# Designs tried in a protein design chat: VHH binders against c4kar8. Part 155

Target 1, 263 residues: c4kar8
Amino acid sequence: MAELSTPSPASPAPLDGGRGDELEKFTLRGARQILQLLQDLITHRGLITAHTGGGHSFMTAVLKVDEERGRVVLDPSPDPQANRRALAAPRLTCVTQLDGIRIQFPLVGLGEGQDKGRPALFAPLPAEMLRLQRREFYRLQVPLAHELSCLLKAEDLARKPVEVSARVIDIGAGGVAVVVPTGAAEFVIGGTLPACRLALPDGEPIELDLEVRNLNRQTQRNGTEQLRVGLRFAALPRAADTRIQRYIFKTERALNAKARGGL
Short names: E, the ipSAE of ESMFold2; O, the ipSAE of OpenDDE; V2, 0.75 times the mean of E and O plus 0.25 times the DockQ between their complexes.

## First folded at step 11 (VHH)

Design j8 (framework vhh_8fcz_2)
Fold by ESMFold2-Fast, scan of step 11:
Structure j8 (fold): chain B 263 residues (1-263), chain A 125 residues (1-125)
Amino acid sequence: as target 1 above (263 residues)
Amino acid sequence: QVQLVESGGGLVQPGGSLRLSCAASGFTFSNYYMNWVRQPPGKGLEWVSGIYSDSSYTTYADSVEGRFTIIRDNDKKMVYLQMTSLKTEDTAVYYCAKDTSEIGSFDETPGFDSEGQGTQVTVSS
């Protein structure tokens, strides 16, 4: 087993906090959320790589969040030169990981002092923190018995509106994959299908806008072509999001119980 | 045109090792999560492993965790899957897959592109 590589401590990804609105969805700006995330780093003893610029970095950890003074207290490096570089830097870029979640935040105005008689570094609380949660690429395979369908509102080759009932073959928190007969409708990657209806067994159809993300044409054993369409959920009401997540969770649990000899 | 070319598969005995390679072209490789997925005979596609752009984060399916290691080389535009302690149930065609969304884009839907022919791994005596 000595052949297996250990991943290096987190270095800055090619992520830039200034990259458009795409990173805004991952950015925590609420003071309570920031305080809670920093507290989680303390609780789990999360190791942080602090980048001081010029290719220099050191390992640290959050020792304390001082809410009254609005500051975070960090463990200094055992290397005095690393601490001097950190104190001289206009900004630290801090990178860490908790339970598969990448966390990145800036610290500006770093100072040195003592916490309970021990050397410490401190900085004002960050105004923002990036939290990138990458879910497994596994999707729930929809049991055929559930007969999940999605009524798609699309267009044919002549740009005429058409409604297509598509079978849902897999589902995740952010979208579905469906299959449609060849020629039933035309799809364009990046196109939006408005007011589609996702039927779940636990209630009324969910009305939602879907974005076409991918297309895959497959030939069945009988020679019939089917089109697999990957669809992303556009903005969902929280109630709809909750119903979808609940369906996924309940179905996975039932499948796991069945595999272990349950029902 | 996104293109992914897998290689390194073959016949191996249970307990053996293989290293799969994937050469990527047609997109900005360092901006995307990369994945390995597999299709066992007669079954659907199964996700195996994923790796963040700077290698700071890797994930594995429960069935392969501790046995497989995903590695990437952004300069060479390569992703690799180091497989050890291979089992007969690891028999499958293995594909590498680019995440549909660029890193930093919000997309909670698991999505990936697979443009390669795959590489066959057969674990048998």
Scores: ipSAE 0.000, ipTM 0.110, lowest interface PAE 16.1, mean pLDDT 76

Design j9 (framework vhh_7zox_3)
Fold by ESMFold2-Fast, scan of step 11:
Structure j9 (fold): chain B 263 residues (1-263), chain A 124 residues (1-124)
Amino acid sequence: as target 1 above (263 residues)
Amino acid sequence: DVQLVESGGGLVQPGGSLRLSCVASGFTFSSYAMGWVRQAPGKGLEWVSDIYSGGSTGYADSVKGRFAISRDNAKNTLYLQMNRLKPEDTAVYYCAKESDFYGDDIYDSPFDYAGQGTQVTVSS
């Protein structure tokens, strides 16, 4: 049977006030900044995930920037159906990373043709690019060896209280993503899970209120299904915030040291 | 501000039909792909269908041949015609707008906004 792919909505309700204002400080609109960033992606061979809507995406890369004609040249997918979806889409949302900094930008008006005799996709230069600074939007991929867990207080299918020990797969300043077995509990996007317990390696578990932000079903390679739950920190005490940030920084430093020590 | 308001859900017998509607406001509806996602009891979110501004459509294998997505750009309205409903179609159905940027501050999503949802229950 085919692989399961399930997109998550950004929010089941209107976004919190001020989100557009928050993103504005990370948005590049200067022509020179945009051109420099695109050139950096070319130089560092940055792979780009281009989202065409409905949970569909393909891998691409910026092959060149034609500043005179105001357009970018992209590597087409080897999958003809992915290219057809891209060309039919009103907008592509491009996501990549450069030195751990997340970069996002829209492309509108995608066309196809040839570049130097090879198939290529073309789009006008983006009018803006989002460059999300590491500290605000970075999520540390939690090492498996840390066995980081969060005890969630949720409800089962019958609306009865249940506690689920969930593995933390990533953690950032704003929240965590956890994995639970499918059917272990019911989650409602926008709902609050009170008095959950986040177990960090150093010290007692941290008691936190968590807001459910997204849900995504994943099929593991062995065929079992797991539910990925994105959870935002709510009512976070300063002491808890300090401990979480220390864990993130300590772990990131250790991972960086290991990477420098050998490949 | 962006708003998506779903309607048309309800209780229906197996083999029955329902038509869901989603009225959009606060953005240029005709410029965005729109879609439907659902959450069944005890399950995560499942993509159901999408439709691009040019009219091209996609469907999950579980609903292909039974559901039809459409849009009316003059009315800023998205529709999902659901035919030959099965108990496994029981879910809250959410209307979703294509993301201007993939992801959010703590999660990745192809959709920027979703409505409050409409409950569909298929039961005898």
Scores: ipSAE 0.011, ipTM 0.223, lowest interface PAE 9.7, mean pLDDT 77

Design r1 (framework vhh_7pa5_2; at its last look DockQ between E and O 0.52; V2 from the best seeds 0.00; counts 0 for: pae E 3.8 > 2)
Fold by ESMFold2-Fast, scan of step 11:
Structure r1 (fold): chain B 263 residues (1-263), chain A 125 residues (1-125)
Amino acid sequence: as target 1 above (263 residues)
Amino acid sequence: QVQLVESGGGMVQPGGSLRLSCAASGFTFSSYAMSWVRRAPGKGPEWVSTISGSGGDTSYADSVKGRFTISRDNAKNTLYLQMNSLKPEDTALYYCAKESDFWGDDIYDSPFDYWGQGTQVTVSS
């Protein structure tokens, strides 16, 4: 452990089976391509979500690219605690979008300083950036009128079993995103929730195992936190897969028909 | 083909009011929470307010609570921010932001997946 910030490549899990090498075709490694993409983020005033680990993240943006020093200059968070977490993190995983393309890149060796007399964060230029087209990772947005829910079998802070009814926000072939009530359960990225029950409109709930893939906290009312949980289907039965695909297809057709105004 | 276009910014004196608008297209507007985020040089992006897809739930940053009101018109695919009792500290570029889609088998997510170019609000005497 000679250096706390020695880079390790990030390996995002793709929808098509979680193979990191499948993402090679979407990875930029050319110095000129990386510089151009960072410059495009500046030009388009891109908001960046920087993940510091443990479910924590903050919003930032690129202020400038310093080619001579080989570094990127970033806005600090208005929250001092978020800045302290970022500076202590061995790496940041930065996520943004440009023209419907998801962009993800690591930053290692974050420091703090000044840019034109204003507080700033800086880091060496990333060695690689990931670019993913939206259509490669489609998810159906669940209409609120469907009141789609998933009963999660999870654990509280003391590792006691709890059952939580969660609203399903979106659904795809590989998983769902849900919102859980404040304080209802604890989730660990990579953890498995066994025998959960997904309620579709057309029959009995589907029993399935879910793996926790991501966590995001947001405030819905002042002082009230909502946790968004991304969940991957584990060992999905073929009959369940068929039902989920039919729901997605029918709902997408209905939404497209509504958008056309009943043409 | 998600697009968000902000308008209504401008210059105003302390104590004044402004109403921001955001025209949304390319997604089912009523199915997503929408937010306002602001960015001032040296302070970085700061979340301001969120409204649920139905409009039934709202939340605000402590710095704007009681002064700003978020609202939406789902029939017009438009988000609003009514800003009252403006202070010099409210000077910023104001973005309209859409709640993120889940990207599936991805270990990293963002609260927002799309935002507009922003509209400038300057509070100065």
Scores: ipSAE 0.545, ipTM 0.833, lowest interface PAE 1.9, mean pLDDT 81
Fold by OpenDDE, second read of step 12:
Structure r1 (fold): chain B 263 residues (1-263), chain A 125 residues (1-125)
Amino acid sequence: as target 1 above (263 residues)
Amino acid sequence: QVQLVESGGGMVQPGGSLRLSCAASGFTFSSYAMSWVRRAPGKGPEWVSTISGSGGDTSYADSVKGRFTISRDNAKNTLYLQMNSLKPEDTALYYCAKESDFWGDDIYDSPFDYWGQGTQVTVSS
């Protein structure tokens, strides 16, 4: 009788995406601190993005903190499908900001019910809340007219190599965000896409390796599902860096000039 | 420090109109897309509209399409939402939100990195 070793429940993925020790100093674990921070989110009408996994997320907000029952009450999504995903998810990863500080916290054991006769989501109070400072890098939103694209070397669902032409929506010194067609490829956070090609208006495409840092599947705009992929430059040659910076600077100047009525 | 301050909300009758404004400061306004999000009682936040940094591109939720118009004045660092043909279901707290950079060190993003305190819109007969 081979004792089927029940696979130890996979430890919930760390909030820090593997940054372990460095983020501990920014993690709140005190019950009082957590409660206060949640109350502050209520007071400041914090918009929360709740990630349900698979690149899916929805917007919510803390409606109430129930200290007696040890639970947080959230607004449900206006999208029933998002709520279903939320309820099915083993964990929500909630992201928001307060006073310019990024806040991230997990919720587990999500349920649905009613608060004061209105639909609501319920979860036990988070065990921890991460407070992080602002993102270090400026990102330029790329004008659609520039038609920046990135040829991604990726894999499909069958792990077959595919090339995907993705529209660049933002760019910075450290990376790009792109929109990819639905179903065009599969992406894994932390994965590397080698020998990709970033097309800038000023010359030949830049060949570079990209690391997938973020995935976001959004259905909120125009009812169409879009996959956004955040990509970090894994190794950027100096010449390429200079070109990117030049593009960003030039574009910003142009946008500002136009905004001032000068173009 | 980034600041977004909404104004222009109020009470209006069905079929009426309002114009919301959002004053932005603390960042290069024209470099970022801006959005309106609304939160009604008993409903989670709902995206309403987005406008690109340059103002050349706009998008709307189906629920407001043809009735609402988003615009911006980059010289004034101001975002606008013209709301026409208002309905009771449009009653909500309306937030001005700055679109976030999708790319970053974080695995989990948010569509918005900054938003205001909101302005209340009430449509009631």
Scores: ipSAE 0.846, ipTM 0.952, lowest interface PAE 0.6, mean pLDDT 86
Fold by ESMFold2, look of step 13:
Structure r1 (fold): chain B 263 residues (1-263), chain A 125 residues (1-125)
Amino acid sequence: as target 1 above (263 residues)
Amino acid sequence: QVQLVESGGGMVQPGGSLRLSCAASGFTFSSYAMSWVRRAPGKGPEWVSTISGSGGDTSYADSVKGRFTISRDNAKNTLYLQMNSLKPEDTALYYCAKESDFWGDDIYDSPFDYWGQGTQVTVSS
């Protein structure tokens, strides 16, 4: 699927998510380990999201690894524009999961060509791959009945203050994801939204600062667009952290009880 | 733990119909959006359709709008794709895919965290 493009000015966060030192212990650098992991993706028919920058991405898969030539071969997108963006990008950041383990790797020097008479994308093998257990990425899916919302203190395209009430779709120890109508405000990766208000089911809303970490455009059934915004907690007060952790714990217990016995 | 098993594929003539099923286990099915993704030989994966966890919201790729209908039965942990007016270009391996958990301090999302082995749909005259 082709993603809608939006200019993304200002100060973006680092491409590796700003967690480089914390993630080093999960980084694979051995050639054999990298080849085996890529082969596992082939065997399990891994669906890979390839990010080209500016909030654009496309789906791909590893067709094969060419150990002799030191390169990986990927499916092209059915959307020619996505392929052009990929070939123009200085770096392709590939992400996927395998048995609940997140896998992320960069590809540089992407080229086009043919494999067995069919179009394909080629790149040198990555020099490193991240392999992270699910617990490092956990986010609770918020039950719709909880109606969690977050009031965002953002700016419009004219840099004027605007408040946007956004539905919270997931929540974890480090942040939330929300949805807003496209055009409700300007969001840029790395931007800070001070004094936002997170409304949990019990008690007063929590005032907290948020950093924009992720943007994904989505088209609704009727053709209207919405924006999924990933937000990181910044400078989270201890009391607020405790309330968020308690909400997650209680909700997880309730959901697990339903899964085990309909209760 | 998470398993997704697609079924219902087969060979059909142009203009025909098929109904795909995906049996889900190992997670709280109703808490996640589910998608169908297809992969034709020599072409990359293509998103087909998505349905919300409750089933109240659906979306479709332009190439299948009006011909395909996604649905789910949360009591049976099963996702469906009704495929009508099939065309040769619908020939592909069809995957059932689960919406990923989201990590807000990571700028690179993977929209799916689990998928099945796929079920083959072949449309030939």
Scores: ipSAE 0.322, ipTM 0.754, lowest interface PAE 3.8, mean pLDDT 81
ESMFold2 (binder alone), look of step 13: mean pLDDT 80; pTM 0.795
OpenDDE, look of step 13: ipSAE 0.786; ipTM 0.918

Design r10 (framework vhh_7pa5_2)
Fold by ESMFold2-Fast, scan of step 11:
Structure r10 (fold): chain B 263 residues (1-263), chain A 125 residues (1-125)
Amino acid sequence: as target 1 above (263 residues)
Amino acid sequence: QVQLVESGGGMVQPGGSLRLSCAASGFTFSSYAMSWVRRAPGKGPEWVSTISGSGGDTSYADSVKGRFTISRDNAKNTLYLQMNSLKPEDTALYYCAKESDFYGDDFYDSPFDYWGQGTQVTVSS
């Protein structure tokens, strides 16, 4: 099974798990595809961030792919300490970007040597690579202060149209999770909700069609039940996609700035 | 789509000067820190300098401090690197890099999410 993070280098593991099926759709295991991506990184002079554990990382790049020996050749860090940490870490997690797509892969058994008389790092070819469009997988936990809502057009128990204002809990490029008031509407997995309206802080509501993907009943401490509904964007207009991505990126940027401190 | 296009590289003798430019498009330029990163054969990528989105804060690698100046023109979506007192060891491909706008998921962080093709700087007599 595809494992995204490793114990070495250390990384925050997914808290609940259950991402194996999602990640499998984006995991490449074909030798030809892996070789092609590594070659593309050489051609596009891709910068790679290699995580060595303990919060440490260094920048590298692929110098060449040696198919006959089954290995990749990498630039060493100009920092000798970073190279020592890399060699001491039996597994590196390498992250890069290619044409807006996140590429992530493990390297195991890193060694040092020379390539054409220059220092180099060597590792066996990775057995798998994650090729992930950031936006397809990432889910932004919506800050409470933003009070995002989505007006759902659904049906009640008698199949009559009803409009429900739902609080948006998380949002990604593929959909939203919302909390619906108890008894407000009936939802069926696979059902479509046409002409719903997503309210973002910076403009008019976005009109879009939503598909119900999952339902989860939650009981609050006061005994009140609420329904968490996972909704997929169906037939998302390009302008709506752009606005949603802008909101996600700007919000994550602001949250990241606070977490890392200000200058 | 995010694009970063570097220019201004070339050949110069030791002690000379060059000014690099990076034209940015496809994102809100003033909202992101921007960096210069260089790569020389056998030396690996080396961070050179960073400037905050507003231009109010700058930082430099010890190897270039006092010789290089990073700046930006947010009205023109352009990043600059003024390089003075150039040395043979400054010979490298110089990349413009955008600060990552994506953190806080359960994947490993990268300081940069986009960079350009690079522009070659050669310091030689």
Scores: ipSAE 0.299, ipTM 0.719, lowest interface PAE 3.8, mean pLDDT 80

Design r11 (framework vhh_7pa5_2; at its last look DockQ between E and O 0.25; V2 from the best seeds 0.00; counts 0 for: pae E 3.2 > 2)
Fold by ESMFold2-Fast, scan of step 11:
Structure r11 (fold): chain B 263 residues (1-263), chain A 125 residues (1-125)
Amino acid sequence: as target 1 above (263 residues)
Amino acid sequence: QVQLVESGGGMVQPGGSLRLSCAASGFTFSSYAMSWVRRAPGKGPEWVSTISGSGGDTSYADSVKGRFTISRDNAKNTLYLQMNSLKPEDTALYYCAKESDFYGDDVYDSPFDYWGQGTQVTVSS
């Protein structure tokens, strides 16, 4: 018994598990823009990592764009098992890099055939492509074991100075997100928290000014309420920027190695 | 800006040798693993070899083990691939690739975030 399912339009997965709406402004849906970006990938000989699900992926590249038939032609994997997984997958998620920009797009309806007598994979043109300046939008999810904290210098509801030690839940080149108990301090979007202290491993806390960018109230499993606060680095010394970037890339590299069995 | 520039490719007869170089700039070279990836018509991209940031660990695809040697000079920000006993099936465009810094996505990440334009290796008599 064969059942037909109509797949919903594919959208790129959020990079941080919750930024779908924020990423829409970076999503290309125009046919000409998509065709041009695919041609740019050919011109720059872009290496593409195609995710087939279940933690599997393979390397490919765009061989050509067939505008008349509305499809892309891709290199197959030299590994026959990877090709079988790709053909069986309901969707590929393709990730690549172009001129310092992350590019991500779905492919649905993958088939196999030949291009000029050579094995090839083909799929309909993607309905959308994400172009994202990686540096501006990447946020490392901080492992709980790292116990990363930021001492915030804020005001309570009576406008009196208060110091709050907040747990850092994510960190990027432009800022941190922290969690604080509800009512511990008053935060105003656009407000500046001066002389806060970010505790990173291997060194003294970094003193920095933070700007409040967003607020989200959350309720924990035990009924305790907490506030998630997004904070932007208002002014960051080069030495501090270097330490933060080093922490981010070393931690992400360790997490990637662990997730991939040490590769 | 991260820049990777490959050189050293060319035409060689079966059994010959070539040494590829990759000049890196725009990042702290010694902090990243580096790889060679090749792409041949009809085969698609194939990982060839990786070397750790310190140079202490290396790995190779089974198709090149014992014939190719990856190395690096961190003082010169340069990656190398010594290719010996070349075969017609080694004919490909060879890319220098940098280990991914991060993408903020543990599900849809890539092992590489930058690569060069490649250098062509043709093994033919």
Scores: ipSAE 0.536, ipTM 0.831, lowest interface PAE 2.1, mean pLDDT 81
Fold by OpenDDE, look of step 13:
Structure r11 (fold): chain B 263 residues (1-263), chain A 125 residues (1-125)
Amino acid sequence: as target 1 above (263 residues)
Amino acid sequence: QVQLVESGGGMVQPGGSLRLSCAASGFTFSSYAMSWVRRAPGKGPEWVSTISGSGGDTSYADSVKGRFTISRDNAKNTLYLQMNSLKPEDTALYYCAKESDFYGDDVYDSPFDYWGQGTQVTVSS
């Protein structure tokens, strides 16, 4: 009777294959830390987006952590199709935020069952959780009144150089998110946009190189399509970094002051 | 710090009405789309409605279309959900949620970056 060596559960694929070294600093692997963070998500009633692959996702929440069984209990989707996709997925990528900190964790081995007579999803506790605490990942939402813009040097479909003025919607130490008109330019994830110009309110535009990190096409309710582009600062001079940081700090302070009724 | 505080929940009979409010602070309210999400026992979070930052555009889940109305007062930094013709199926914890505008390095997005603690709505005879 050959003891079928149950293949050791394949180490969950790293949360983000490309940024492995930088993200390691923000990755929790301690059992206690993971449990605490999951409990915090419960306490704060965290809305979690679970990605099942293929561009599909559904909202869930942690119902409870079962330490004895080493599993997390999640709310099922009200959409049966989403649940089917979730159960069929080799891995769920769960994303949420807590106090402005991005939290990401994988779940593997998802199963369906009941908790206290109610439908629930079950998964083993995540082996790791990414918690992005650093200011580097903080994104200030740019007030509309500031009208930050970024002149992007890109290419069109014909690979002709084009300049696109894009509205900056958020800014951080590491990059910006911008909105561009659909069809204004072609962007490739991982591509570099050289010699772009970021306009800040405090002076002359900052020349910088940008790397395309994310593309999100959104159809507005009015039928207009907008392209949101996540851009990383590929090379930022120290002086520029200081200016950006100053802007973020000043703006955040102003927003907080306003929120407190001071303005 | 971003804060969202829901209010206006309660118990109501089927066919009744409630108006939820969400007080927002810590960000430029008018710059962001806002949403209502609800969570019923045994069911995961369900999107209910979204309104654009300007208030010009609204969307609703099919389950609430014609019954619920989302609105906002940007001068007061307040989001509203008028709920009419309430049904037992509308029983849930209702969250006010800020739409995320983060499109940075992340491959995986969450539609919301902030939400409140929720306000309980119970529709029962």
Scores: ipSAE 0.834, ipTM 0.938, lowest interface PAE 0.6, mean pLDDT 86
Fold by ESMFold2, look of step 13:
Structure r11 (fold): chain B 263 residues (1-263), chain A 125 residues (1-125)
Amino acid sequence: as target 1 above (263 residues)
Amino acid sequence: QVQLVESGGGMVQPGGSLRLSCAASGFTFSSYAMSWVRRAPGKGPEWVSTISGSGGDTSYADSVKGRFTISRDNAKNTLYLQMNSLKPEDTALYYCAKESDFYGDDVYDSPFDYWGQGTQVTVSS
C-alpha cells in the first residue's frame, strides 16, 4: 500500500548521518571546493530539499553564490509558511543529488531579502559540504541466476508469526528490495523485521534486522500479484557489510565484463 | 544510468491545453512514484502532482486540481501531464522527478533523487 501523494517531508538527516568516522573522507571543507560544488548545483539547476526541522521541508535551488560577500542565495518557497519556518530554524539542512552523488550541507543564519528585485533567502557559505560517492548508494540489479533470497520474520493479518522467503531483486550498501506474493505477510512502512536472514552465495546467511521503507503492489504480466518491499539494513555489523560489498563488487565486475563481450 | 527527458512544452494562450511527456530510462519505472515539479520566474520550485508506481493513485497541488491530470504508461516508461484551462500563473519550467530510494546507511530525506532538464510552458496572450 505505498500510496504516494503530496511528497511527505523526509526526516532531517544530520550532515554526518550517524556514521561520522566513515563520512570524513567525503566531507569537503576547502573554500574553493565548496564554491565549485555550489556553482555546479546552479549550473545543473539542482532541486534542493531544505529541511527546517520538525519533519518540515521545502524545495529550493541555489540562485547564485556571492563570493564577495561570502553568501549563498536561494529561492524562497512559494508557500509563505515554509519561508517563515526556514527563517525561524536554527539550521537548514540542504539535500540534493549531483551526477548520481548525494550532496548534503548545512546553512546557518538564514535571512530574507531581495536579489535584483526578487525575493530571496541568504545565508553565509557553508563551512562544509558532504558528497556521498556513487558506490555508497549503488544499487545492483541481482541476476536471477544468483537466486538471492531473504528470509523475512513477519506477521500475517491475524498478527501471527510467519516466515516468508523473498527473492532479492536489488541490493546496495544500505538495503535490499525484495518481492513476495501479495498477502504473504503484513508489512507496515517504518516497521522493523528482526532477525531476518539474507542468503548470499558465499558463506552462511547473514542475520539482519530490517526496516520497511516502501511498498509497491505489482501485477505481473501473467496476472499474478506481488509486493515489492524496500528494506533498510539496521545496525549492520562490519563483517556483514564487508560481505555485502564484496558480493556487489564481484557481481558488478562480472556483469561489466559480460556486457563488453568478455569471457 | 537514470535519465529523465521532458518534452511537450510550448506557448499557448490562456484557456488552452498542453500535454507534457517524460521519457524514463535506467531504472525499473513501474516501481517508483513519479512527480511533476515546476519553477516559475521569480518563484522557487513548486510540487505539482504525483502518481504511484502502478498508476492507481494520484495527487495534485490545490492550484492545479481539476485542470491537470497526471498519468503514466509503464509499458513505454513514460510519464504524462495533461494541462487544461491554462493560466498565465502556470508559466514555468516543468520537471519530471523520480521518487527517492530508501536504501542506504543514511535516512533519505529528499523526496526526489533524479530529475530532468525540464520543458518550458509559457501561457500568454
Scores: ipSAE 0.364, ipTM 0.749, lowest interface PAE 3.2, mean pLDDT 81
ESMFold2 (binder alone), look of step 13: mean pLDDT 81; pTM 0.799

